# VH-VL binders against Vacuolar protein-sorting-associated protein 25 (vps25), part 19

Target 1, 194 residues: Vacuolar protein-sorting-associated protein 25 (vps25), of Dictyostelium discoideum (Social amoeba) (q55gd9)
Amino acid sequence: MSNQVFQFPPYYHKEPFFTIQPILNTRKKQFQMWQDLILQYCRYYKIYELDINESIKSNSVLFNNEKINRKLSREALKSIIDDIIENGFAEWVDKEKEKEKEKDKDNNNNNRVLIMWRKPDEWASLIYKWVADCGLLNTVLTVWEIQNGDDSKKQEFHQLNTTILMKSLKVLEKQSKCQTFSQDENVGVKFFSI
Short names: E, the ipSAE of ESMFold2; O, the ipSAE of OpenDDE; V2, 0.75 times the mean of E and O plus 0.25 times the DockQ between their complexes.

## First folded at step 11 (VH-VL; framework fv_pimurutamab)

Design y1 (from w5 with heavy chain G101P; at its last look DockQ between E and O 0.80; V2 from the best seeds 0.80)
Fold by ESMFold2, look of step 12:
Formats: sequence, C-alpha cells, structure tokens
Structure y1 (fold): chain C 194 residues (1-194), chain A 120 residues (1-120), chain B 107 residues (1-107)
Amino acid sequence: as target 1 above (194 residues)
Amino acid sequence: EVQLVESGGGLVQPGGSLRLSCAASGFTVSSNYVHWVRQAPGKGLEWLGVIYRGGSTDYGNEFTSRFTISRDNAKNSLYLQMNSLRAEDTAVYYCAREGYPYDWEAFDIWGQGTMVTVSS
Amino acid sequence: EIVLTQSPATLSLSPGERATLSCRASQSVRSYIHWYQQKPGQAPRLLIKDASNRATGIPARFSGSGSGTDFTLTISSLEPEDFAVYYCQQYNNWPYTFGGGTKVEIK
C-alpha cells in the first residue's frame, strides 16, 4: 500500500550516495541502489518519463536532498541513467528516427528518459492474461480500450503510458500472440489463442 | 586500530535518566555514521538510532521521545541520553559504525557494550 | 516497519553438520539484507552482506542466498566456533530492523 508521500530509504540520507564512488565495487552497489530508488519512486508516483534538465533545474527531491545539502551532479545523474538503460529499465525518448542512429549525444538531446519500472515483457504478460481471462481472444480491441476502457479499470496497466503499451504489444506480436493495425486513426489489436 | 568503547552503564530506577558514552579511536566520528543498538538479556538486537555527519539524528519508532543521540567532535565521542527509563530498557547498549565504503549500510565495528539495568 | 522472521529459533546440530537458517521479510527487501554472528558475551560481527557476499575474513563455509522476502544462511560444515546466534538485518526501508535470531547450538 502506497502512502501519500514516498518514503526514502536509509541510504538517501548519506552524503556518499550523491557522489559517484571511485572504488569500482562500491560504485556498482551505489548504481544498483540508485536504480532501485529511481524505479521505486517512479512506480510510486506513476512516473513513466523523467526530464533530466527539469529535474536538476527544479531541484527534484529525488536527486536533491536539502537536509544534507547534497544533490546529484548532472554528469552523475546521466551516468546512473546510462546504467539503468544498459540494464533494460530505461531508454532515451526520441522522435521518429532512422534505426539505431544516435544523433548529438552530448548536446542534451538525450534529456527525456522513459522509465520502465516494469518491463514491456512483464506488461505484455499482464495484458495477455487479462485478454484471455475475459474471453477476448480472437476478437479486436482498440489500444484505447486496453488503456482506458471500463473493463480494464482494475488492471495495473489501466492508463499505462502509451509508448510502453505499444512496446508491450510489440513483444506479444513477436510471440505471435497479437497483431496490431491502424483503425481510423486508432490502433486496433487482435489477440490470438496460442 | 579502529575501536569503539561504551561506558556509563549501571543501575537506575524506573523513571530515571542515564547518559551513555561511546568513545571512538582510529577514525573520526563526525566523518562516519554511528548508531546505537541494544540487546535485552537473552533477546535479540534492536536498533535505536543514528547520528549523521551533519549532526542530525533519526530514531526507531519507540525511542523518539525518550532517547537523544548527540556528539562531541572534540572528544571524538557520541552519547545516548535516556530519559523516563522503564524496566523494559534493561539491556546491553552497543554503539556501532557503518562500514562505508565497502559495506553499505552494514555495522562493521561494534563496541563491547555497556549494561543498563532498570530496577527498583 | 519491516518485520524479519527468523526460523528456526534454535537449531541443535553436531560439528561437521550442515546448518540452514531462514530469514523471511514482511515485504520485499530486494537483496538489502546483511547477516551477523554473535558469540556468547560478545558483540555481533558482520558475516554476510547484501544477501550473498561474505564480509572480510569470513570463511568459505558460510554462504547466503535469496532475494525479495526469503533468505537463507548456510554453514556447510559446522566448526566449534560456529555455535552462536545469527541475525539478519534489512536496510531496504527505514528504519533498520533485525530478525529475532537463530541460535545454533551443540546437540
């Protein structure tokens, strides 16, 4: 059960947590602790994207502990985010681009980060189970019905970020468990029995 | 040689007060995180509280109103002030240091403990 | 606050036997569990950090495993000096909490 205010872990109150540690094994643990904190914080507040520049500018309490006068540097935060991306729990948010090209990495166009505190394959499993349990296999649903419909209202994926939902459906398509298609400016999905 | 030494334990009446001391050697207490932990006779360990580098403190839920942790940087020591003592506070009281940088959030150095007996 | 439940309360074994000690958390603490050993009349000492990593100077016969809510400390072949009380401690959530301990004693 979530509280009204996120409760920070004990290590959030320690100054070394906010400075990239020089000893490799200590830094690996530090980065794991930051990953867990960031994912838990974002899960608590239903945050699917972080804006790095805005987080630093606004002195977000996630990265700025006023009580001990410590704040992650921009470089430290980017290093932590890069690690989270490498572990598959985050990715940079970019507009449509050519496959696998990275442009202007150091010009702050790597600023918004999609936070996947539950991975698309886990969301995919939840959605497919729900579709099967509701007897909706071999029928067509809209993405809107999955995301916002009354029948999904009690599901964890209700009001899920659209980018993550589409990634989750792509996981199912690769497994031959669904097929997406355009339907009058909406996206339709047919789920298959397997 | 890193060491913590507690002192100031003894017999005290219910409702009384007692101040325990923890003297550190081989490291500076103000650059570390030092905690108080107690153990009633024949029972398990119970975390009491911590003093942070900046001098602020946090306590276990049951101890906030009766116990106060403080530090004297010149003497490289910290203290546990205990007020309104009860029979249930009878325990060995340890101070313990966190093991940064290798042992995040672990207590790597403990004192020998000092016994507090609350009885009439 | 996180409750750590250790079982069994007492484990009676002979030297050379394998000891298996359990620590169960009331909610997930991920891998943020440390284990301590306490011999009679002594302060605790750090034994296993972060569920599975031996602390400095701890013999290889001690191992830890688990994540989430269920954790295990194993002593592969008991030595005379291993008869002691063992505590788990979590740091996933404030405040720090300890388990109630498992006493490993000579049968």
Scores: ipSAE 0.725, ipTM 0.889, lowest interface PAE 1.1, mean pLDDT 89
Fold by OpenDDE, look of step 12:
Structure y1 (fold): chain C 194 residues (1-194), chain A 120 residues (1-120), chain B 107 residues (1-107)
Amino acid sequence: as target 1 above (194 residues)
Amino acid sequence: EVQLVESGGGLVQPGGSLRLSCAASGFTVSSNYVHWVRQAPGKGLEWLGVIYRGGSTDYGNEFTSRFTISRDNAKNSLYLQMNSLRAEDTAVYYCAREGYPYDWEAFDIWGQGTMVTVSS
Amino acid sequence: EIVLTQSPATLSLSPGERATLSCRASQSVRSYIHWYQQKPGQAPRLLIKDASNRATGIPARFSGSGSGTDFTLTISSLEPEDFAVYYCQQYNNWPYTFGGGTKVEIK
């Protein structure tokens, strides 16, 4: 994996970017910029889930710029995340599904957010195209093969978050382009030719 | 009135040094982001560097070793120190303010520029 | 760095005509493009912000459009004072970069 370091945009190095702007139009632009930055950062490192509390506590470089000694407050970050959610690029992670990570049960507030730099329909299109290009139409693939298979290594959806992948497959199902079914401990997907 | 005024341009020999000044009025330099941009005769605009409101600086990759941006808060002015000047450094040099955050990353105020000629 | 390619290099038109200027980025810059106007012997002037927003004091005949990699500056009806060089500039990626400019000249 090339030790490539994410390059932050110029506005990341400016103090007002880290303070919620009071003027509506300025704030709107600010939030768009944060959305773009967050999505770009997550895309670059293939981060599909953010924990707001952890991000603040760990002084994530995404939200804490040491060079200018500025960081987003939790409230500011939450507001930005809410906007991203409203725009359809994020969703709160349902706590019920996180039963396995018992420990940080403390605050009833959803702190984990699923980040989608591509919408499920976009992912769906990419996946279907890949399946078609590989000549795998009318065959059965597992969700695991799509995520982790050697054939998908060069695809952007390689190692795609399972929740996002399943959402994407549902889009394809609605389009009659695939059918999902349970197969042992995994999910099988049959892709159909149009 | 918000204004930037460059000065210090002139003729310099190759290998020489020159310091340009940019005086601001109508706003405080230390509260803003101010850039240096140059334009060779008959050519386009080239970004050189920026001084942030905190006093830190960034430069284009090709200028980091030769150019230094600084400011004097008391004089409400910024400077561009240019060393090891080359013929290709011949240009009009502008200082420009960002309209940040109202005009995100846009250069809303420009000086008139000062001409630097590097020639033997 | 992101390369901005402006076309055409020169646009010869008459007053009253529509001018269409193109700026293409080597990679997506989203909407993070500004346009500047520069008249001979003068400093650049901010014209369009963020691809489509006119700067303060800019006449309505100027408009910008585009996103991603392709951007357009349009002058609906050229006035004599509009004959100048126009530059696009991106701030999506470090470092800041300008296009090569389009000269709008009188035919």
Scores: ipSAE 0.866, ipTM 0.950, lowest interface PAE 0.5, mean pLDDT 94
ESMFold2, look of step 11: ipSAE 0.704; ipTM 0.871
ESMFold2 (binder alone), look of step 11: mean pLDDT 90; pTM 0.905
OpenDDE, look of step 11: ipSAE 0.769; ipTM 0.901
ESMFold2 (binder alone), look of step 12: mean pLDDT 90; pTM 0.908

Design y2 (from w5 with heavy chain G101S; at its last look DockQ between E and O 0.62; V2 from the best seeds 0.00; counts 0 for: pae E 2.3 > 2)
Fold by ESMFold2, look of step 11:
Structure y2 (fold): chain C 194 residues (1-194), chain A 120 residues (1-120), chain B 107 residues (1-107)
Amino acid sequence: as target 1 above (194 residues)
Amino acid sequence: EVQLVESGGGLVQPGGSLRLSCAASGFTVSSNYVHWVRQAPGKGLEWLGVIYRGGSTDYGNEFTSRFTISRDNAKNSLYLQMNSLRAEDTAVYYCAREGYSYDWEAFDIWGQGTMVTVSS
Amino acid sequence: EIVLTQSPATLSLSPGERATLSCRASQSVRSYIHWYQQKPGQAPRLLIKDASNRATGIPARFSGSGSGTDFTLTISSLEPEDFAVYYCQQYNNWPYTFGGGTKVEIK
């Protein structure tokens, strides 16, 4: 049994890190440090989505340092997330996919964010190499088999978030390395030799 | 004028203990992050530990059992308690302020150091 | 802990010459590197922060570059007061570590 926990960087233990800094160049560095921390933390725990409201409500240790009695405000966290999205390492979850739930009257409803600590083109390369190495070219796989099948159990993309996996397959499809097709509740994919 | 002044160095025998002081002027130690760093003669810099604004501390891995950093807010001073001293602890000991308000994680103010010699 | 390896250990140059100092990290420290200057008998002085940004009051002849594992401090034209030891320091990972130093001395 492993008892390892994420080791926070030194700057996580400094009170000003948790308050948006007024000097612009200091704030740009602060935001870069938060991006690096968030991506590393999410990679360590294999977290592909963050819920901003739930992270604040639950006092997530990522954003709430009890040792120094400091936590990010909701507004600060949203500002940091907006910057990460602008840099291409995160995106808001599609609101259309969530429309069936009761919605708060808040017109600023961006709350759930997809974290891409490894970008889809990097995942695409790993998946294609695995398919080729395992002799699975010119066969049909399901998204579930790539993500959860016994053959992928030791691969970094095992249990990969479905949205990120689909984005990764679109990268390969644009490269003519696979073709996706619709099924009932599933997506099939055939990988091609090139 | 912002200053740090170390004191309390001297000759001590192996196995002995020594407490170093770091007096601050021009800023409040309890509102800042102050570190201890040492330098053996002719050698490079070695980080020892830090005291945070709230008074908690962290240390370099090999110093956690022998060295203790503390703070006296009334005297605007820090202390380094060193126990079980060895010959390899012979060094100049500096206190250094982290300039976090303007400079992320950089040591912007250093004292002039106090020499500790551990020998028979 | 992260090991910072500075090279060369000693750099013998004349005033007016260009100095190039290297700091190599055992793993990526991104740009979370500071540089310090230490003259004989003095405490270190902050020189370059975050790999490339001169600290307040540092002359333009000092510049830094690099990211990841490889970092460079450059002194474009050495002045007499620049003959000193230079240290890099990382803050990407716990604990803080310093390089072993590069001594810039008169040839």
Scores: ipSAE 0.518, ipTM 0.783, lowest interface PAE 2.3, mean pLDDT 88
Fold by OpenDDE, look of step 11:
Structure y2 (fold): chain C 194 residues (1-194), chain A 120 residues (1-120), chain B 107 residues (1-107)
Amino acid sequence: as target 1 above (194 residues)
Amino acid sequence: EVQLVESGGGLVQPGGSLRLSCAASGFTVSSNYVHWVRQAPGKGLEWLGVIYRGGSTDYGNEFTSRFTISRDNAKNSLYLQMNSLRAEDTAVYYCAREGYSYDWEAFDIWGQGTMVTVSS
Amino acid sequence: EIVLTQSPATLSLSPGERATLSCRASQSVRSYIHWYQQKPGQAPRLLIKDASNRATGIPARFSGSGSGTDFTLTISSLEPEDFAVYYCQQYNNWPYTFGGGTKVEIK
């Protein structure tokens, strides 16, 4: 991938973009624009999880435009994220999983969100197509091979978040296109020809 | 009445410089987004750059090194400084307001344009 | 940058006829496209905002439609004053870009 820097859209440089609009229709448009921007940004850098508090504290360029001296408030960002969740492009990260990974003491505030610029069914289709194209149907692959294997390097799902990948594989299972099973410390997947 | 009026156009030699002015009336430049757009004779419209409410600027990639947009709040005016002018810079230059109240709008107010001719 | 392709380049019609102008984007611009009218010797005039919203003072005979990559400006019945060049413009991606324009001329 060319060392290209993400190009923010024109509205990112508009001051009102960082202030929640009071008029419903205008706010809807604003939130759509934020959704688009967040998904594009995350897709570009392959970011699958966002921490709302950390994003605000670290002055993330996504939510803080220093050029025009505007930034989103935590409340505004949360509202935007809630809308993205409602639209099916994000979900809250399970608190239990968060405790295991970060031992963060603040158990009460759901601050981490999983970002999905593609839905699990879309990822499922891409993965299955890749497996078919590679002639790997009726063979066993590991989740690691799908995520990190050399053969998948050119695929969009390369280094895909494990949670999203597992959700995607479940979609395929429901379609009888694969079966997952435990294999040592990894998860194996057998893909079926239909 | 809300209006923009461009001035400063004329004949200039290749390699020369020219500063265009855009005077606003009926609205405050510093409270709006104002753009420069040009049109070569018999050709289409080309976006050059913008000055934001906060005073920051952005340009088309082809113009960043040669063109500079600025404003004078006291005069309620916008400027386009053009350096190292080329024959292909020959065009009518417009300033245009990107209308704004509570939402993003389009270029709702245009000046009449000022003609710039770059020729030996 | 996003390239906007307008077609046809020239449209020859008579007063009272319906005009259909196309604007195609090289990639999706969602609904973030505007239409302008330009008469000879004049500055452009805003016609349509955000693909389908008629600007203030624009006659009802002008309408816009489309989303994603394909957009249409329609003049239901051409008036003599409608013979001009029409431009589409996107603001979805940086930098702003215009189409090449469609000239509506009298047949």
Scores: ipSAE 0.442, ipTM 0.788, lowest interface PAE 1.4, mean pLDDT 92
ESMFold2 (binder alone), look of step 11: mean pLDDT 90; pTM 0.906

Design y3 (from w5 with heavy chain G101L; at its last look DockQ between E and O 0.67; V2 from the best seeds 0.54)
Fold by OpenDDE, look of step 11:
Structure y3 (fold): chain C 194 residues (1-194), chain A 120 residues (1-120), chain B 107 residues (1-107)
Amino acid sequence: as target 1 above (194 residues)
Amino acid sequence: EVQLVESGGGLVQPGGSLRLSCAASGFTVSSNYVHWVRQAPGKGLEWLGVIYRGGSTDYGNEFTSRFTISRDNAKNSLYLQMNSLRAEDTAVYYCAREGYLYDWEAFDIWGQGTMVTVSS
Amino acid sequence: EIVLTQSPATLSLSPGERATLSCRASQSVRSYIHWYQQKPGQAPRLLIKDASNRATGIPARFSGSGSGTDFTLTISSLEPEDFAVYYCQQYNNWPYTFGGGTKVEIK
């Protein structure tokens, strides 16, 4: 796959884009543009989680434009993320799950956010369609096979975040299109033909 | 009155160079985003490049090697240096301001354009 | 680059008639599209911003609509001064691109 570099949109190169606009309507548009950019960027690199503090400290190219010498403040980024969450394209990662991973020292503020450029129901539809197209209905698949299997390599949901995948499968369960169960330290999924 | 005025157009031979000027009045070039757009005779509009408030520039892929945008803050003017000119570069060249009130506005102010003819 | 296709290339109408101009993008540009009017021998003039917002000083007979890939400029009742070429332009992706234009001419 040609190491194609993500192409930033034109407004990424505009200085005011990195300053929270004081006028409400202008700010709304700005936040929409940031949402679009963040989702597009994450989709391109298959990034499902962002750490706000780490993004600022590491001078992420997404939030730091060296060409125009502008960067988002932590507060600005947090405000943008809050808006994305409100719009249903992100959610905070639960602190309890963070405790199982490396103890991020700053215990006090949720800094990690799950990014969903597609909603769980959209992923659910894609996964179900794939299962149907492959003739795998009424068979059992593992979550690992869906994420990492050779058959799913050409699918957008290949290497999908486990949390998002599980949410998507729950959507299908509610639709009676699949059933999840525990199998050998993994999760099995039986997809049903309706 | 806010306006842009292009100058420097004329007849040039293939392989030649030409520098166009764009003089601004009523606003400060260094505080705005200003673009170059051209239009071949009887054809549509083509974006060439932009100079940002910070002085950085971007170009269309076809123009990066031959065209250079610069500005003189003291003169409140913009420039387009064109090198290795070709017959297909024959066009009216416009400078246009992208609105400043909002960081992503449209081209709200245009110059009258200056004609460049590349011919043997 | 994003290709903007305008249709029709030429629209022949009489004063007082409704004009409908189409601009189609090769991929989604969301609402990040502008419309310009250009009269013979003049520079382009901004008409519509962000698909549907009329620019300052533009008559109410001009309106824009659309999102994603399909956009429309409408002139509800053509005035003699409206016979011109109209261009759409996107700023969603680098580089900026223009449509090929639609010429509105008098029948």
Scores: ipSAE 0.370, ipTM 0.769, lowest interface PAE 1.8, mean pLDDT 91
Fold by ESMFold2, look of step 11:
Structure y3 (fold): chain C 194 residues (1-194), chain A 120 residues (1-120), chain B 107 residues (1-107)
Amino acid sequence: as target 1 above (194 residues)
Amino acid sequence: EVQLVESGGGLVQPGGSLRLSCAASGFTVSSNYVHWVRQAPGKGLEWLGVIYRGGSTDYGNEFTSRFTISRDNAKNSLYLQMNSLRAEDTAVYYCAREGYLYDWEAFDIWGQGTMVTVSS
Amino acid sequence: EIVLTQSPATLSLSPGERATLSCRASQSVRSYIHWYQQKPGQAPRLLIKDASNRATGIPARFSGSGSGTDFTLTISSLEPEDFAVYYCQQYNNWPYTFGGGTKVEIK
């Protein structure tokens, strides 16, 4: 009681969880369980990016269970991450804008992954509600004020990852709920009434 | 024939201790995850704890200080040591095995239970 | 820890009737829930896995549904051997917890 640490689910202590299962239905469940664990862990610690190589090298407790002497291999972790990306909860940070994987470098281009334990459309709703509740519609805010300002300190999006924040503002822009603009390396946002 | 058989139940006074046994046949306890679960008379099921393949253990929050699970691989058996017993520990005590990989975290084999009565 | 609330506590029905049993979790357990049947004087037996999948040897009249916090066990047409207590169990969070049970009894 007094310590604030992430409590791992029961299946984290089972050896087969750490090896890619050969039976398709078992593997689908295993990958769902890993997705749920990774998203829950990242939400708990407010982690928005994972570095696969550093996670393995550092023996991150998320992927290395010393109690049972089991850890994910890099290839297993990459396979799990690829599945999370396919399900829309993660994306590669170091990818080029082109979709050709042959152009990706061996390092850095397939290593850092953005973890979206809350999706941009959900963040967008929280931000817009806050703006409306605070009477800030039809005024200009900076992206910095939303992310780091004193007025947002109690909000879940305080110190949100910048990439996810910009994705969230684009969701609102497509809904005609805001407009972003750049000035002097800063970004301003005007939010509109519905 | 795959089975679990509990033993060692009986009458004990409050504050006393008791050790329950769970003998396995048809499978190896050290290659499986085996749990203790209890059921007070007329009440529901309550998870007590588990022993893992490597021999480490975890317990329900109310049981960490008074109950200890151990295993004897040579006898293919596990044990529940209960100390500082109270009236509310009166129950049927089951051991239960987790299923194979396809049955993630489900208890597929149960013993018939052993009754523990704590009264003065 | 996760509290599983089963309702009703007792369901009094006749053979041939449809039984609908509810299990509600205090927070999302996704689909990480199992159902057990316990007949009088017997140990529990595994009935439904992962909310909706019948365990080996379980008759087709048993079905499960639900995700998140609300789960249902349905017995489409009660047989005499189905009068028992039914428990849900979650494994989404440590520690494992069981619901309080629903007793299905003959009217």
Scores: ipSAE 0.628, ipTM 0.840, lowest interface PAE 1.6, mean pLDDT 88
ESMFold2 (binder alone), look of step 11: mean pLDDT 89; pTM 0.899

Design y4 (from w5 with light chain N53E; at its last look DockQ between E and O 0.56; V2 from the best seeds 0.57)
Fold by ESMFold2, look of step 11:
Structure y4 (fold): chain C 194 residues (1-194), chain A 120 residues (1-120), chain B 107 residues (1-107)
Amino acid sequence: as target 1 above (194 residues)
Amino acid sequence: EVQLVESGGGLVQPGGSLRLSCAASGFTVSSNYVHWVRQAPGKGLEWLGVIYRGGSTDYGNEFTSRFTISRDNAKNSLYLQMNSLRAEDTAVYYCAREGYGYDWEAFDIWGQGTMVTVSS
Amino acid sequence: EIVLTQSPATLSLSPGERATLSCRASQSVRSYIHWYQQKPGQAPRLLIKDASERATGIPARFSGSGSGTDFTLTISSLEPEDFAVYYCQQYNNWPYTFGGGTKVEIK
């Protein structure tokens, strides 16, 4: 441990950054700055999911700057996350559960968010290149081997969140670059030459 | 009628010290982010440091040990204390206000500058 | 710290000509870059915000573009008052840094 910590950008140290700005053009830039910060922080620590309530209650340093006594409200964080989702870099966990909650205020129940600091199509390209470079085309791999196997230890997708990995494989299936299938309790995947 | 006015420049010998002042009018320094920036003759701009609303400071890496920024709220003024001056510190010194709201991290108001000359 | 390299160092042009000024960052600064104009004997003046947005009161002949590491300031048709030095500044990382400047001078 070299006491290495994430180095925050200059704008994290300014009080207005932590309050949703009333002027629309200022707010659009503020939200872009929050998106960039959240994605960089999550990439640095390899965080694929955030729990909004826990982040706020635990005073996570990502959203709580103690030196300037400023913290995002839950409502502000939710608004920022909604914007990140609209831009394709995040999504609510269990999206289908939201459709089933017509009786309740669905937005009140959204709490866990999948963070895609690298989009599934980008992960897909990295995985396919690795398979090709290692001579594994036209062989069967398990999803577990891609995530956890010895041969993937040096790859950025080693220990990748399973939901993101499956989304990435779906991208490759649409491109006719792989096919997934159930194999007992495992998921197998065969990658094809193009 | 927002204005910043630097003063206190002049000739000093190497190893000497000098305190520059920055007087603000039309806005409150303690509610804003005000910076020091310098420009050597014929050279580009160089950021020196900032004082935050709460009074804490940050500096460029080269300036951390020799320069100190402070503020006097009653006088609505900012100061730059420079110690162990070298010939390379010869420059025009500006104070500059960072815009808030819609001018993220940009310097929207500058003073006229004050010249510091460090020579034997 | 992030180094901003501006080129050319000097651009000699006549009024009415198009000026193209370059700023290259040593690593990505995304869109977190501003441009300033400095006329002789004056303090710098904010010109372009966030790579491409003109500051209040800046004429339409000034435009900015770019993202990542490569940024361009364009003056579509030079006016006599545009002969000045132009600086880029980044705020992606501590500390804030400026480019070395491009002097636009009369040919």
Scores: ipSAE 0.583, ipTM 0.820, lowest interface PAE 1.9, mean pLDDT 88
Fold by OpenDDE, look of step 11:
Structure y4 (fold): chain C 194 residues (1-194), chain A 120 residues (1-120), chain B 107 residues (1-107)
Amino acid sequence: as target 1 above (194 residues)
Amino acid sequence: EVQLVESGGGLVQPGGSLRLSCAASGFTVSSNYVHWVRQAPGKGLEWLGVIYRGGSTDYGNEFTSRFTISRDNAKNSLYLQMNSLRAEDTAVYYCAREGYGYDWEAFDIWGQGTMVTVSS
Amino acid sequence: EIVLTQSPATLSLSPGERATLSCRASQSVRSYIHWYQQKPGQAPRLLIKDASERATGIPARFSGSGSGTDFTLTISSLEPEDFAVYYCQQYNNWPYTFGGGTKVEIK
């Protein structure tokens, strides 16, 4: 429901959660919890990209708990993000693409990360199932229709990040379940019945 | 020896108030997360609330308006203030500590509990 | 709130027998679940933390398993002192919640 506020887990309200633990096993657990929290939060608000610097500067509620007066340092957040990337739930946004979007010459550092609470193959499965369920196999859809169409409003992949969506479609292409092609200013997708 | 000791339980009338105490030894309450849990006779365990190391508190939804957890660092003790008591509040009340040094550990230390009876 | 359902409510067994206790969550709690033992007239005692890790001093005959919504506590061979009530507890979501408990009683 659009008016619901994200409920943070209990460990979010505990001070040590915001301090990188020195003991390896404890740190692993801590990082798992951060991963879970970040993915849950992003899924809830349909956030597909995070800027590390902006998150710290803006005092994002995800990384700054005012109730207990604790926040993650940039270094800590970066370390956590690196772990999430290692686990396959995130990837750095390409600097070249970032330059095109923000024209910010000074962002030489990888600060933007793509968040994937679902892997591309999982999204691919959901999309294909939806297409099949709607009887749209062997028809052509646009990427825009998949993302923004009325028919997809009830689907989890509604308004899915374009980069993630394209990755997902590539998975389906490898499976011979679809073919992508350029169609005017959009990308067309033909889904195949197998 | 690390231990918690509850006190203050007894008989109270409906609508009355009672303050329970939890005295800690062997560790500092202000350095740990300590919870209140109750158990009605012959029933299961029910989480009531927690006081954080920083002194902030959280409660179960049913208890926010009637129960208050506080701490006295000098006495190394916790308190549970209960107001507008009801018959259904009859229970053994425990204080419990989360694992030492780690805030997402389990309840590793429990008090012996103190019995509260709400009856006319 | 997350509801934890324990089954069976009562388990009647003899010493030396294997006990299997179930705890099911209404939604995923990942591995953020603990098990406690409570004997009559005593406070609960921590047995298993984070679904599968034995607490300090807990005998090897106690083990925990599971993730997501389904969890199991196993006592490989019941000792006389193991007859008690066992509770699961989650800390994945506010508020903390306990299962209804399983009473392991002597047959």
Scores: ipSAE 0.569, ipTM 0.819, lowest interface PAE 1.1, mean pLDDT 92
ESMFold2 (binder alone), look of step 11: mean pLDDT 89; pTM 0.898

